# Ledger of designs, part 226: miniprotein binders against q9bqp7

Target 1, 240 residues: q9bqp7
Amino acid sequence: VPQNWFPIFNPERSDKPNASDPSVPLKIPLQRNVIPSVTRVLQQTMTKQQVFLLERWKQRMILELGEDGFKEYTSNVFLQGKRFHEALESILSPQETLKERDENLLKSGYIESVQHILKDVSGVRALESAVQHETLNYIGLLDCVAEYQGKLCVIDWKTSEKPKPFIQSTFDNPLQVVAYMGAMNHDTNYSFQVQCGLIVVAYKDGSPAHPHFMDAELCSQYWTKWLLRLEEYTEKKKNQ
Below, E stands for the ipSAE of ESMFold2; O stands for the ipSAE of OpenDDE; V2 stands for 0.75 times the mean of E and O plus 0.25 times the DockQ between their complexes.

## First folded at step 17 (miniprotein)

Design md4 (at its last look DockQ between E and O 0.92; V2 from the best seeds 0.00; counts 0 for: pae O 2.1 > 1.5)
Fold by OpenDDE base, look of step 17:
Structure md4 (fold): chain B 240 residues (1-240), chain A 89 residues (1-89)
Amino acid sequence: as target 1 above (240 residues)
Amino acid sequence: SREELLERIKELIKKGDKLLALYLLFDYILKYPDNPEALIEVAELLLEMGRPDYARLVLEWAKELAKDTGDPELIEKVERLEREIEERS
């Protein structure tokens, strides 16, 4: 049980999205500060077993590709992910639809993979927007806040070369999503709250992406786990 | 056997195949995650290979297991290795 319990949902905010869909999605810039990011918290609170698995994978890849080859591979994966997010931002942004879409950004297997998900996405309220939890003292950059199948969600887009048909296969991604939800729900820059999360796993080969929907109950469960990770991080930092 | 695998890894280290040795050590750890003696041996090898960073990580795991067993010899061995890692870091 977390020692410092805090609710994921803000009782002071209406559960009903204010009817005025902002004509333009929010894009709050991330500020550099001493406040830890969600990603940093999660990375530094990985289990020893998780770290070992990643290191074993790394060593295997180095054996197969060489050190330089592995660096190149890692760089390419990162670049592909970045381009994918840029493409999605362009697709989901009303203003960028008017600009010359870099057609090259749209020609990816990952974009093809998410087409069926994008059909169910509407009412985009935020894109690549910073969130800060004022009380719990963490920050993050969320990918998207939009309606998925009529439910307002924090949407997190992930790229994978391997199938992840189950939410359990998405590692700490559910924790990331609820962390963003909790932060947004208590960030004064946002006038609304979210109760659902969505993880979309896009595939390089263009195969249909897997949507992992998180209802309010599931989000609450992962929120507890997030709080525990945040406490662990805080304790580790005090001991350093 | 566990012992045979460990000896094979030691031979690879001696031959200078550090990458393969590292890979096999990590695989070894995951095969025997509940054996503090095995983890301590791996930590020693990692330290010999000039990887105190990995040795520390493995030793932290071993330390938790050693404490759970209550074996004073294992605990002492862990503590000794911790000091060696600190000296070489």
Scores: ipSAE 0.096, ipTM 0.589, lowest interface PAE 2.1, mean pLDDT 88
Fold by ESMFold2, look of step 17:
Structure md4 (fold): chain B 240 residues (1-240), chain A 89 residues (1-89)
Amino acid sequence: as target 1 above (240 residues)
Amino acid sequence: SREELLERIKELIKKGDKLLALYLLFDYILKYPDNPEALIEVAELLLEMGRPDYARLVLEWAKELAKDTGDPELIEKVERLEREIEERS
């Protein structure tokens, strides 16, 4: 029940992509500005329970690894995630002249983990592309817009070091997807809109990735939660 | 028990084992998330450790819970500790 509700879908825009896709996926550059990013909003509006869970985890890791060991661990996790996204962009981009040069980039457990998902991905419309919601004043960098099993989705790629037989996306993963979706649907750099989301959790050991599909109804439910987080962020900045 | 865990944490703070004390304080908060008196006790310990930054966060949580109880003594205790934090900052 946010005070300043705004729709996730744009009634002025087709919910179907152009039948003739461009030959090259969109990659809108992220522009320097002061508008908060989706990830910044989510980080700054964590519940106190989430903050204390994270802090407890940090202290346990520091007790186990030492402060320097923990710093190296987090740096390596970040690097692995970055390389995973670079590899996916390379795999999903059309070849223009020559084969990509980074063979080691393509050889990882995370890339093995997503192979079965990639077989169901087609019609790539955007890769590593900036989105902006001018009315709600936030920006983001979405990973991918493509068809998954015939449904056009905002696709978000996540890494996890351990397989989870039962996996429940963190509350924030679905919020990130719908925030990108809402921004893209109201961004003048895009002529189409998307009503579905997909979160893909890849595993370091190469175990099959878990896809988490979000239909339009589920996206609308999470959109309401995103608006509350954005509202909370705005209130916090007014008190600073 | 809650009291036994608190006494252990107090001993660790006195010994200067700040890493383990901090871990156990965060674990304590997560075990008793709906108890404003417990959160107030943690905030006091965080102040003793020289961590007013964490104490302020815990007091924000305790204040919301104390308002739900309607207990004016708890509310006044939170506000007194908030003033103490601001005076040290």
Scores: ipSAE 0.451, ipTM 0.819, lowest interface PAE 1.7, mean pLDDT 83
ESMFold2 (binder alone), look of step 17: mean pLDDT 81; pTM 0.759

Design wi1 (at its last look DockQ between E and O 0.72; V2 from the best seeds 0.75)
Fold by OpenDDE base, look of step 17:
Structure wi1 (fold): chain B 240 residues (1-240), chain A 103 residues (1-103)
Amino acid sequence: as target 1 above (240 residues)
Amino acid sequence: SERIKRLEELAKEILRFVEELRKITDDPYVLKLLDMAELLAEFALDAAKRGDLEEAEQLLKWAIEYLEWAVEEVKKLGVSPEEIERLERELEEAKRKLEELRK
């Protein structure tokens, strides 16, 4: 049980999205601060075993690709992810605010992969927007807040070269989603509450993306795990 | 032992180096590399304190590799040549210290 328990949901906020669909999605910039990001917390609380596994994988890849080849591979993976998010932001943004869509960004297998998911996405409330949990002292940049199949969700877009048909195969992504949810639900910059999460795994080959929907109950379960990771991080940094 | 102290010192130097790099960039890719370097250095420090010297050395080696990678990426981000030179000197010093500890 977390020592510093805090609810994921804010009882002071209405579960009903205020009917006024904001004409423009929120885009709060991430401020550089001493406050750790969700991604930092998750990465810094990896187990020694996980780190060794990653390094072994890295060494294997270096043997296969060479050092420069591995660096290039990793850089490309990162760049592909970035471009995918940029493309999604462009797609999900209101047409009036659409900067000249780089048509090249839209011609990716990842974008093709998520088309069937995008059909079920509506009511975009936020895109690439910063969230801060003031009490728990963490920040994050969430990808999207929108309705998926009529349910308001924090949506996290992921790229993968391998099928991830199960939410368990998404590693710490569920923790990331609930961390964003909890922060948003208690961030004064947001007037609404989110009760659901959605992880979308997009594939490079354009095969249909896997949506991993997280209901309020599942979010609550992962929230407890997130709190434990945050406590571990906090304790680690106090001892440094 | 003197070796333990030197390993601990190197780990701490790497941690300081990570913090310095964090001040000069917000690039998410670099930050990811720095996070890994930091984590590895922390594990190295713990290993050194436990007397697991071989493990500490290995972890420091990996940490330095991530720092090298981070510095290479920072070069692409338009950081001043003077700052890059400073970072490269510090990195080279860390490598030197690690190599001395392997003897």
Scores: ipSAE 0.722, ipTM 0.883, lowest interface PAE 0.7, mean pLDDT 91
Fold by ESMFold2, look of step 17:
Structure wi1 (fold): chain B 240 residues (1-240), chain A 103 residues (1-103)
Amino acid sequence: as target 1 above (240 residues)
Amino acid sequence: SERIKRLEELAKEILRFVEELRKITDDPYVLKLLDMAELLAEFALDAAKRGDLEEAEQLLKWAIEYLEWAVEEVKKLGVSPEEIERLERELEEAKRKLEELRK
């Protein structure tokens, strides 16, 4: 269906890291530039129906909490997500990393929620690392590249309280993961590639997180959908 | 057609305001608010072009609310009082134009 198809996998790369890969996870800094991020592409290609549903949900929340209460709630949800990602980066980094650990970052229900998943995670290759797809012209900041149950994955960590604040309105998690995979697999900053994805949904109350594993076939299916969203974004922005 | 042109111009004004705010800050929370204001303004522009005037007005109202929220968040950052006053004046002008269209 996409007019400008491009493969998600790079046949010139191994799916297994070579012995020269660093023991410290990669952390490629994100640069401000003109090309869009994965999350911006997904947010900007939300359907009108999705946006109207979100706005109705917001009005119900505002009725319950008041406008200021809703804004405070939304800000706290954003902060909790930010703290969760910071905590996971700290946990998965070597202790000798330049980033200082904070005990308060490590104590949360979300961190308890993922403990059983973390036992299956090893071989961390990248944390909070920028990716760029030079040919398709998009960037991203992936959460983690590591082995999950022996499979090298792009891993995306999500928090869930089952709310729908506007800042979480682009809930397209599988598309986000495959977009990061495709970018990484063609980014010269990386010497390896991944064929699998993992989405981990963590819960504030510490309930066991839900892993959603995506094998190569499923990733290819979602990659086609990502290409359609990217095409839609590109067409929308040509008229500006 | 005059009302359509006024709705389109307000949508474009909101889009320019979004870009101005992006030049002031790279705070990720503010940027998420701005992304939503941008999308709503773009939907409003499309609705105005289709002649869906009530829908365009509602979408512009929501876009301005996200801009207002974004300005509130920018005030929490280290932005100069002069810039805050300018942003608030621009916001109030957009709100005035929307209310004038609804009359």
Scores: ipSAE 0.788, ipTM 0.910, lowest interface PAE 0.7, mean pLDDT 86
ESMFold2 (binder alone), look of step 17: mean pLDDT 86; pTM 0.873

Design wi10 (at its last look DockQ between E and O 0.73; V2 from the best seeds 0.75)
Fold by OpenDDE base, look of step 17:
Structure wi10 (fold): chain B 240 residues (1-240), chain A 103 residues (1-103)
Amino acid sequence: as target 1 above (240 residues)
Amino acid sequence: SERIKRLEELAKEILRLVEELRKITDDAYVLKLLDMAELLAEFALDAAKRGDLEEAEQLLKWAIEYLEWAVEEVKKLGVSPEEIERLERELEEAKRKLEELRK
């Protein structure tokens, strides 16, 4: 049990989206702060076993691609992910705010992959927006808050070259999503709360993306795990 | 042992270098590399304290590799050449120290 328990949901906020669909999604900029990001907390609290597995994978890839080849590969993966997020932001943004859609950004296998998911996405409330949990002292940049199949979700978009049909195969992504949910639900910049999460794994070859829906119960379970990771991080940094 | 002490010192030096690099860049990709270097160096420090010297050495090697990668990426971002050269020298010294400890 976490020593510093804090609820994921805010009882003071109504579950009912205020009827005024904001015509424009929120985009709060991330400020450089001494406050750790969700991604930093998760990365810094990886287990030794996880690190060794990653390093073994890296070493294998270096053997196959060479050192420079591996660096190029990782750089390309990162860039492809970035472009995918930019394309999604463009697609999900209101038409009036659409900068000249770089048509080239829309021509990707990843975009093709998520088309069937996008059909079920509506009521976009936030895009690439910063969240802060003041009490638990962490920040994050969430990809999207929108309705998926009529349920308001924090949506996290991921790219993969390999199928990830199970939520367990998404590693710490569920923790990231609930961390964003908990922060948003207690961030004063947001007037609403979310009770669901959605991880969408897009594929480079354009094959149908896998949606991993997280209901309130599953979110609560991962929230407990997130709190433990956050405590571990906090303790680690106190001892440094 | 003297070897344990030197491994601990090297781990702390790597951690210092990570912090210096974090001050000069906000690039998300570089920060990811630095986080890995930091984590590896911390694990190395713990391994050294436990007397797991081989593990500590391996972890330090990996940490240095991530730092080298981070420096290369920072260099592409147009950071001061003088600062980059300083960091490269310190990193080379760290590599040298590690190789001396592995013998």
Scores: ipSAE 0.735, ipTM 0.887, lowest interface PAE 0.7, mean pLDDT 91
Fold by ESMFold2, look of step 17:
Structure wi10 (fold): chain B 240 residues (1-240), chain A 103 residues (1-103)
Amino acid sequence: as target 1 above (240 residues)
Amino acid sequence: SERIKRLEELAKEILRLVEELRKITDDAYVLKLLDMAELLAEFALDAAKRGDLEEAEQLLKWAIEYLEWAVEEVKKLGVSPEEIERLERELEEAKRKLEELRK
């Protein structure tokens, strides 16, 4: 159990939106800061076993592709993920249109993969928006806050490509989502909160994406694990 | 004992180079590479303090590889080329120190 427990939900905040739907999703700018991001906390608290397994995988890939080939592969995976998120932000923003240079963003297997999920998404409240937990002192950039099948969620879009050199265990994906939820629920830039999470895993070949819904109970369970990782990070950096 | 001390100093030198490179770029891809170099160098420092010299050497080799990769990516960005050239020379010196220790 964490030594400095803090709740994921804010009792002073409603999960019910105002009577009017927002016309433009929130996009809080990310400020450069010395406090850690969610993804840095998760990466910096990888176990030594996870790091050795990652290095073993990398060496096998380098044997197959060569060093330059592996670096090109890794760069392409990173860029495809970046383009995927840019395309989704464009698609989900009511004021963005497909004009000049944006057509290539929308031509990918990953975008085709999520089409059936997007049919169930409505009421977009935030896109690519910064969150900060001022009490626990961490920041993040969440992908999307919207209703999925009628439930307001923090939604995180993931590509299903082969392991990336910098990706934590797949068990860390729920930790990332709940960390964003906790930060948003305690961020003064937001007037509402969310109680659910959604992880959407998209496929390069266009196969239907897999949604992983997280209700409030499951989010609370993963929140405890996130607090332990944040505590581990904080202790580690105090001793340096 | 002397080898332990040299490995600890080399790990700390790698960590310093990571922090210097962070000061000149905020490119997300480069920062991910630097985070890996940092973690590996921290594990190497711990291994050296435990007297696990072969593990420390291997971890430092991997940390240097990530740092070399990060320098390559920063060079593609074209920012601060004089500072990057200096850091590249310091990294090459660190790499030579590690290879001399492994001989």
Scores: ipSAE 0.785, ipTM 0.906, lowest interface PAE 0.8, mean pLDDT 86
ESMFold2 (binder alone), look of step 17: mean pLDDT 86; pTM 0.874

Design wi11 (at its last look DockQ between E and O 0.86; V2 from the best seeds 0.78)
Fold by OpenDDE base, look of step 17:
Order: structure tokens, then sequence, then C-alpha cells
Structure wi11 (fold): chain B 240 residues (1-240), chain A 103 residues (1-103)
């Protein structure tokens, strides 16, 4: 049980989207400060076993690709992810704010992969927007807040070369999503609350993306796990 | 033991280098590399304290590799050549120290 319990949901915020659908999605810039990001917390609290597995994988890849080849591979994976997010931001942004859509960004297998999911996405409230949890002292940059099949969600877009049909296959992604939810729900820059999460795993080959919907109950379960990770991080940093 | 102390010191030095690199870059990719270096160095420090010297050495090796990678990426971002050269020298010294400890 977390020592510093904090609710994921804010009882002071109504779940009802205030009828003023902001015509423009929020895009709060991430302020760089000494506050740890969600991604940093999750990465820094990886287990020793996980790290060893990753390093073993890295060593295998280096044997296969060479050092430079592996660096290039990882760089490309990162770049592909970045481009995918940029493309999604462009797609989900209101047409009036669409700078000249780089048509090249839209021509990806990943974008093709998520088309069926995008059909169910509406009411975009935030895109690439910073969240801060002042009490728990962490920050993050969420990908999207929108309605998915009529439910307001924090949506996290992921790229994968391998099928991830199960939410369990998404590693710490559920923790990331709930961390963003909890932060947003208590961030004064946001007037609304989210109760659901959605992880979308897009595939390079254009095969249909896997949506992993997280209801309020599942979010609450992962929130507890997130709090434990955050406490672990905090404890580690106090001892340094 | 003297060896444990030196491994701990090296781990702390790597952690310092990570922090220095974090001050000069905000690139998400570099930060990811730095996070790995930090985590590995922390694990190395813990291993050294436990007397797991071989594990500590291996973890430090991996941490240094991530730092080298981070420095290479930072160079591509056009960071001050002087600062990069300093970091490269310090990193090379860290590598030297590690090799001395392996003997």
Amino acid sequence: as target 1 above (240 residues)
Amino acid sequence: SERIKRLEELAKEILRLVEELRKITNDPYVLKLLDMAELLAEFALDAAKRGDLEEAEQLLKWAIEYLEWAVEEVKKLGVSPEEIERLERELEEAKRKLEELRK
C-alpha cells in the first residue's frame, strides 16, 4: 500500500464535460524544472532484472547489427515514434490550426494502423499538453485527451513492430496513462476530469492498431501501482 | 576494501557526469540514455556496497556506454565543443579507472 495515498480522481471536478467544448485543444507547454517526469520516474524505477534483460537484448542486437547499426536502429525507432505523434497531433488538431500538413507525415503504416481508432475519437480537449501534479510532485506530457467511443480518455499512442494484443504486453504504459490522468485531474490548468484511459498500439506495417481501453476501475488499480513507483523513486532520490 | 571504495567513487563520478549532461541538454532521446546511465550507475553503487564487485563493474561498464552514447548524441545537437571535449575527457578517465579496477 502506498504510504502517500492520493486519489486519481478529483471529487471537486465534475465528470460532465462543461458544454463549452473548447473549440481548440489545450496545449500547455512542458516547463522544465527539477520536478521528475512520469517517464523518468518509470524508467528510474525499473527493476534490476528488467535492466539486465534490456542490456542482454541490446547486446544481442549489437551482435546482429553492430554498434553503429544498433544506434541507428534505436534512433530510427525514436524518430518514427516522434513523427507518428506529430502526425497524430496534426490530424487531431482543428483544421484552422493546421499548418500545412506535411503530407509525408501522414504516409506511414502507423497512421494507417490507427485509422479505425481515429474514427471513434472525437471531442479532442488536449494535445501534447503538459500536466503537473503539484501534491505528488511529478510532471508529464500527455499525448491526447479526447472522447473514445463517447468516453473521455487520456489517450496514449504507442508504436510497435510486434503485436501487443493484451494490455499486459504494454509494459509500463498503463502506469504512464494513469499518472497523466491523476496529474490532469488535479492540475489547475484543466477544468475537467478524465476517468478512462486508452492505450493505442500502432503497427508499422499498417495492420489494425490494438486499442487497450482502461475503465475507471482498471485505472484505479494501476494508479496504486503508479504511486508505489513514485514512492520508490522519491526514496531513491532522498538517499542520493 | 579499497576496491569497493574505488567502485563506489566511480559510480558517483558517473552519476555526476549524468547530471552535468542533463544541464546541457533537454533532448528527450538523450535524456532517455542518461536515465539508463543513471540507473545503471545507481545499481552499480548498490552492488559495490554489497560487495558484488563483478556486478558493479559490469553495471559501470554499461553505464559508461550509455554516457558515451549520450555524448555522441549531444555532439550532434551542436552543444559547445569545449563542454563536450571536457565531458569526453572525464568519460575517458572514468573508463580508465574502470579498467584499472578490473585488474
Scores: ipSAE 0.718, ipTM 0.881, lowest interface PAE 0.7, mean pLDDT 91
Fold by ESMFold2, look of step 17:
Structure wi11 (fold): chain B 240 residues (1-240), chain A 103 residues (1-103)
Amino acid sequence: as target 1 above (240 residues)
Amino acid sequence: SERIKRLEELAKEILRLVEELRKITNDPYVLKLLDMAELLAEFALDAAKRGDLEEAEQLLKWAIEYLEWAVEEVKKLGVSPEEIERLERELEEAKRKLEELRK
């Protein structure tokens, strides 16, 4: 149990968006801060066992690809994830600007993979938008806030190659989603709140993406786990 | 013991190098590599304080490898070449210190 519990939802905010939808989604710029990001908190609170498993996986990949081959593979995976997020932002933005670069972003197995999910996404309220929890002192950059099958969600887009071991695990993905949700719900840049989450795992070969829906109860359960990770991070860095 | 103190000092040197490299780039891929080097060096410092010398040496070896990788990536970006050259020299010295401790 966290020592400094804080609620994920803000009772002063509406659960439903306003009837008048803005013409463009929110995109709050991320400011350089001394306070930690969600992803840094999660990475810095990895267990030693998780790190050893990651290093074992790395050594197996190096045995197969060589050191330079592994570094190129890892760089390409990172770049493909970045391009995937850029393409999704472009696809979901009502302000469409046709560019040769944007058209090349659409040529991805990952984009093919999510097409069936995108049919159920509407009412986009935020894209690649910064959030800050001013009380708990963390920041993040959420991927998307939109309705999925009629429910307003914080949506997190993930890439995965199959099969994937622990390294690209979904164990931390729910914590990431609820951390963004809690920050957004208490960020003065936002006038609404969100009670649901969605994690979408897309595949390089274009296979249908897997959605993982999180209702308010599940979000609250993961929120408690997020608070423990944030507490662990804070305590660790305070003693250094 | 002297060996424990030297491993602790090496871990702290690696952590300093991580922070210096953070000052010269905001590239998200480099920062990801640096975060890993930081975590490994912190685990190594803890292992050295417990007297787990073999574990501390292995963790430091991995931390240095992530720092070397991060330096390679920063070189591709072309930012702050004089500072990167200095950090590269300091990293090579840290690597030599670790190999001397493992003998």
Scores: ipSAE 0.789, ipTM 0.909, lowest interface PAE 0.7, mean pLDDT 86
ESMFold2 (binder alone), look of step 17: mean pLDDT 86; pTM 0.876

Design wi12 (at its last look DockQ between E and O 0.86; V2 from the best seeds 0.76)
Fold by ESMFold2, look of step 17:
Parts: sequence; structure tokens; C-alpha cells
Structure wi12 (fold): chain B 240 residues (1-240), chain A 103 residues (1-103)
Amino acid sequence: as target 1 above (240 residues)
Amino acid sequence: SERIKRLEELAKEILRLVEELRKITDDPYVLKLLDMAELLAEFALDAAKEGDLEEAEQLLKWAIEYLEWAVEEVKKLGVSPEEIERLERELEEAKRKLEELRK
């Protein structure tokens, strides 16, 4: 278990945002920082078994697509994820944007996939917003903070295109969410906290997205696992 | 042994190249490739220290492949072409050293 445990929730902070008129969601800018991001911590603490499995899967894909085909495929998957997040930020933001670009972003299987989830999302408080945990020394860029079916959540949007899941993404999605949650709950840029998480997996063909809701108890369980990964990262980087 | 030391030195050379490429760009796709090269080179260093020479060689081969991929992506960005050409030459030399060790 973690050598240096730290709580995910901040008892000095309210669950509810400050009372005010409807306003734009928070978008805290990412500051230049030497401390690691959540995604770097998780990537750098992959096991050797996970890496070997990924490389075997990569070789199989190269046999099917060719080396250049595989690189193009991988680049396109990355771009589709980026475009998906941009589209969701646009949909959930009151800000104006180019009409033609919005129409092209909205014409996506992934956006069709999440429509039924978006009907249950309201009260958007933050979009693509930086978080920092000064005590534990990590940063992140969370996708969304909003109410899902009446519960305020850190929401993380994921795409699924692969015939087989990436092993890293399958096991790390809940850790990413709770790491953002813990950082936000202890970040002075935020006046409120969240106790729940939501992972939304969208599908390229437009099939209904799969939501995974995480209540406070489940978040606390995954928080312990995140602390272990962060501890492993810190120890690894002390040995230059 | 001498072969273990040469594999350790090559792993450290790969890690240096990763860091130099990070100074050239902040592109998130390139950084993702560099993070993989870093992890693979670190695993290779550990494998060499444990005497797992075939595993270290395979891990270094994969690390070099991710670095070559990262260089290709940086070229598409058009940033620092003289620096990227220098790093490309250093990467080719690291690749030759690995091929010599696998002999």
C-alpha cells in the first residue's frame, strides 16, 4: 500500500459551486511546469508485460497494414481523439465558433455515439481545464466537470476504434479520472470539489456510448491505486 | 562484462537523444512517441544490468524504432531542420552500434 497516503477529498471545500448567475465554464490555462502530468505518470509506470503485449499486437497490425499503413492508422486514431475532444468542448461551451468547422466536427460517429449521454449532462463547470496537486506534485488537463444524472462529476471522454483494447487504456481510465479529481479538489484555482467520476467510451460507428459511473467510494478505491502509480513514478525518477 | 557495458551505454545514448528531441518540440503526438522510447530504453538498461542481453537488445531495437518514428513526425512539423538532421545522424550511429552488438 502507499507509503505516503493523502486524501482524495478536501473537507474544507463544498460540493456545490459558488452561487452565481449562469457563466462560462472554467478553463484554467496550463502553466509551464517541471512536474509530471497524469498521463506521463501512467505511461511511464507501464509494466514490462504490458509493453511486450503491446509490441506483439503492434507487429500483428503491421503484418496486416504494412509499416506505413500502421503509422497512418495510429496517427489517425490520435487525431480522431483530438477532434472528438474539440467537438465536445464546442458542444458544451457557450462560446461562438466557426459554423462550417462545427458542422464537420458534429458529423462524426463518436459524436453520434454520445448523444444519449449528453442528454443527461448539465451544469457544466469546467472544460479542458488544468489541475495541479501542489502537495503530490502532478498536473493534468481534465476534459469536463458537469452534472451527470444530477451528480457533479469529473467526466473523461474516450474513443474506442481498436478491434482489441489497448491494455494500458483499459486499466488506467479510472486512475486518470481520480487523479484529476484529487488534483482539482486541492487546487486553489477551484472553489468547489467533486466526489464522483464518469468515464464515457464512444464508438466510431455511432453505437451508443458506454458510461461508467464512479461514486465516491469507488473513486476512493481507485485513488489508492493512483497513489501507488505516482509513488512508483517518483521512485523510478529518483534513480537517474 | 564488456557487452553489458556497451548495451548500458547505448541505452543511455538513446535516453539522451529522447531528451534532445523534447527540446525541439512540444507536439503531443511526438511526445507520446518519445515517452515510449524512453520507457523502452529504461527497460533495456535494467535488462542489461541483470544480464538479459537478448532482451536488452530487443528493447533497444524497439526504442530506436520509436525514435525513428518521432523523427519522421518532427520532420512533418518543419521545425529546426538542421538540428533534426544532426539527431538523425546520431540515431543512425546508435542503430549501427546495436547491429554490431547483435553480430
Scores: ipSAE 0.794, ipTM 0.914, lowest interface PAE 0.7, mean pLDDT 86
Fold by OpenDDE base, look of step 17:
Structure wi12 (fold): chain B 240 residues (1-240), chain A 103 residues (1-103)
Amino acid sequence: as target 1 above (240 residues)
Amino acid sequence: SERIKRLEELAKEILRLVEELRKITDDPYVLKLLDMAELLAEFALDAAKEGDLEEAEQLLKWAIEYLEWAVEEVKKLGVSPEEIERLERELEEAKRKLEELRK
C-alpha cells in the first residue's frame, strides 16, 4: 500500500462535460522545472532485471546492426514516433489548424493503423498538453484527451513494430496513462475529469492498431502501482 | 577497499556529468539517454557498496556508453563546441578511470 495515498479521481470535479466544451483543444505548454516527469519517474524506477534485459537486447542489436546502425535504428524509431504524434495532433486539431498539414506526415503506416480507432474518437479536449499534480509533485505531457466510443479518456498513442494485443504487453504504459489522468484530474488548468484511459498501439505496417481500454476500475488498480513507483522514485532521490 | 571507493567515485562522476548535460539540453531523446546513464550509474553505485565490483564495472561501462551517445546527440543540436570538448574530455577521463579499475 502506498504510504502517500492520493485519489486518482477528484470528487470536486463533475464527470459531466461542462456545456462549455472549449471549441479548441487545450494545449498547455510543458514548463521545464525540477519536478520529475511521469516518464522520468517510470524510467528511474525500472528494476535492475529490466535494465539488464534492455542492455542485453541492445547488445544483440549492436551485434546485428553495428553500433552506428543501432544508433540510427533507435533514432529512426524515435523520429517515427514523434512524426506519428505530430500527425495525430494535426488530425485531431480543429480544421482551422489543418491548413498547415504536412501531407507527408499523414502518409504513414502508423496513421493507417489507427484509422479505425480515430473513427471512434470525438470531443477532443486536450492535445499535447501538460499536466501537473501539485500535491504528488510530478508533471507530464499527455497526448490526447477525447471521447472514445462515448467515454472521455486520456489517450496515449504508441508505436510498435511488434503486435501488442494485450495490455500487459504494454509494460509501463498503463502507469503512464493513469499518472496523466491523476495529474489532470487535480490540475487547476483543467475543469473536467477523466475516468478512463486508452492505450492505442499503432503498427508500422498499417495493420489495425490495438486499442487497450482502461475503465475506472482498471485505472484505479494501475494508479496504486503508479503511486508505488512514485514513492520509490522519491525515496531514491532523497537518498542521493 | 580502495577499489570500491574508486568505483563509487566514478559512479558519482558519471552522475555529475548527467546533471551537467541536463542543464544544456531539453531534447527528449537526449534526456532519455541521460536517464539510462543515470539509472545505470546509480545501480553501479549500489553494486559497489554491496561489494559486487564486476557488476559495478559493467554498469559503469554501460552508463558511459549512454553518456557518449548523449554527447554525440547534443553535438548535433548545436551546443557550444567548447562545452562539447569539455564533456568529451571528461568522458575520456571517466573511461580511463574505468579501465584502470578493471585492471
Scores: ipSAE 0.660, ipTM 0.856, lowest interface PAE 0.8, mean pLDDT 91
ESMFold2 (binder alone), look of step 17: mean pLDDT 86; pTM 0.867

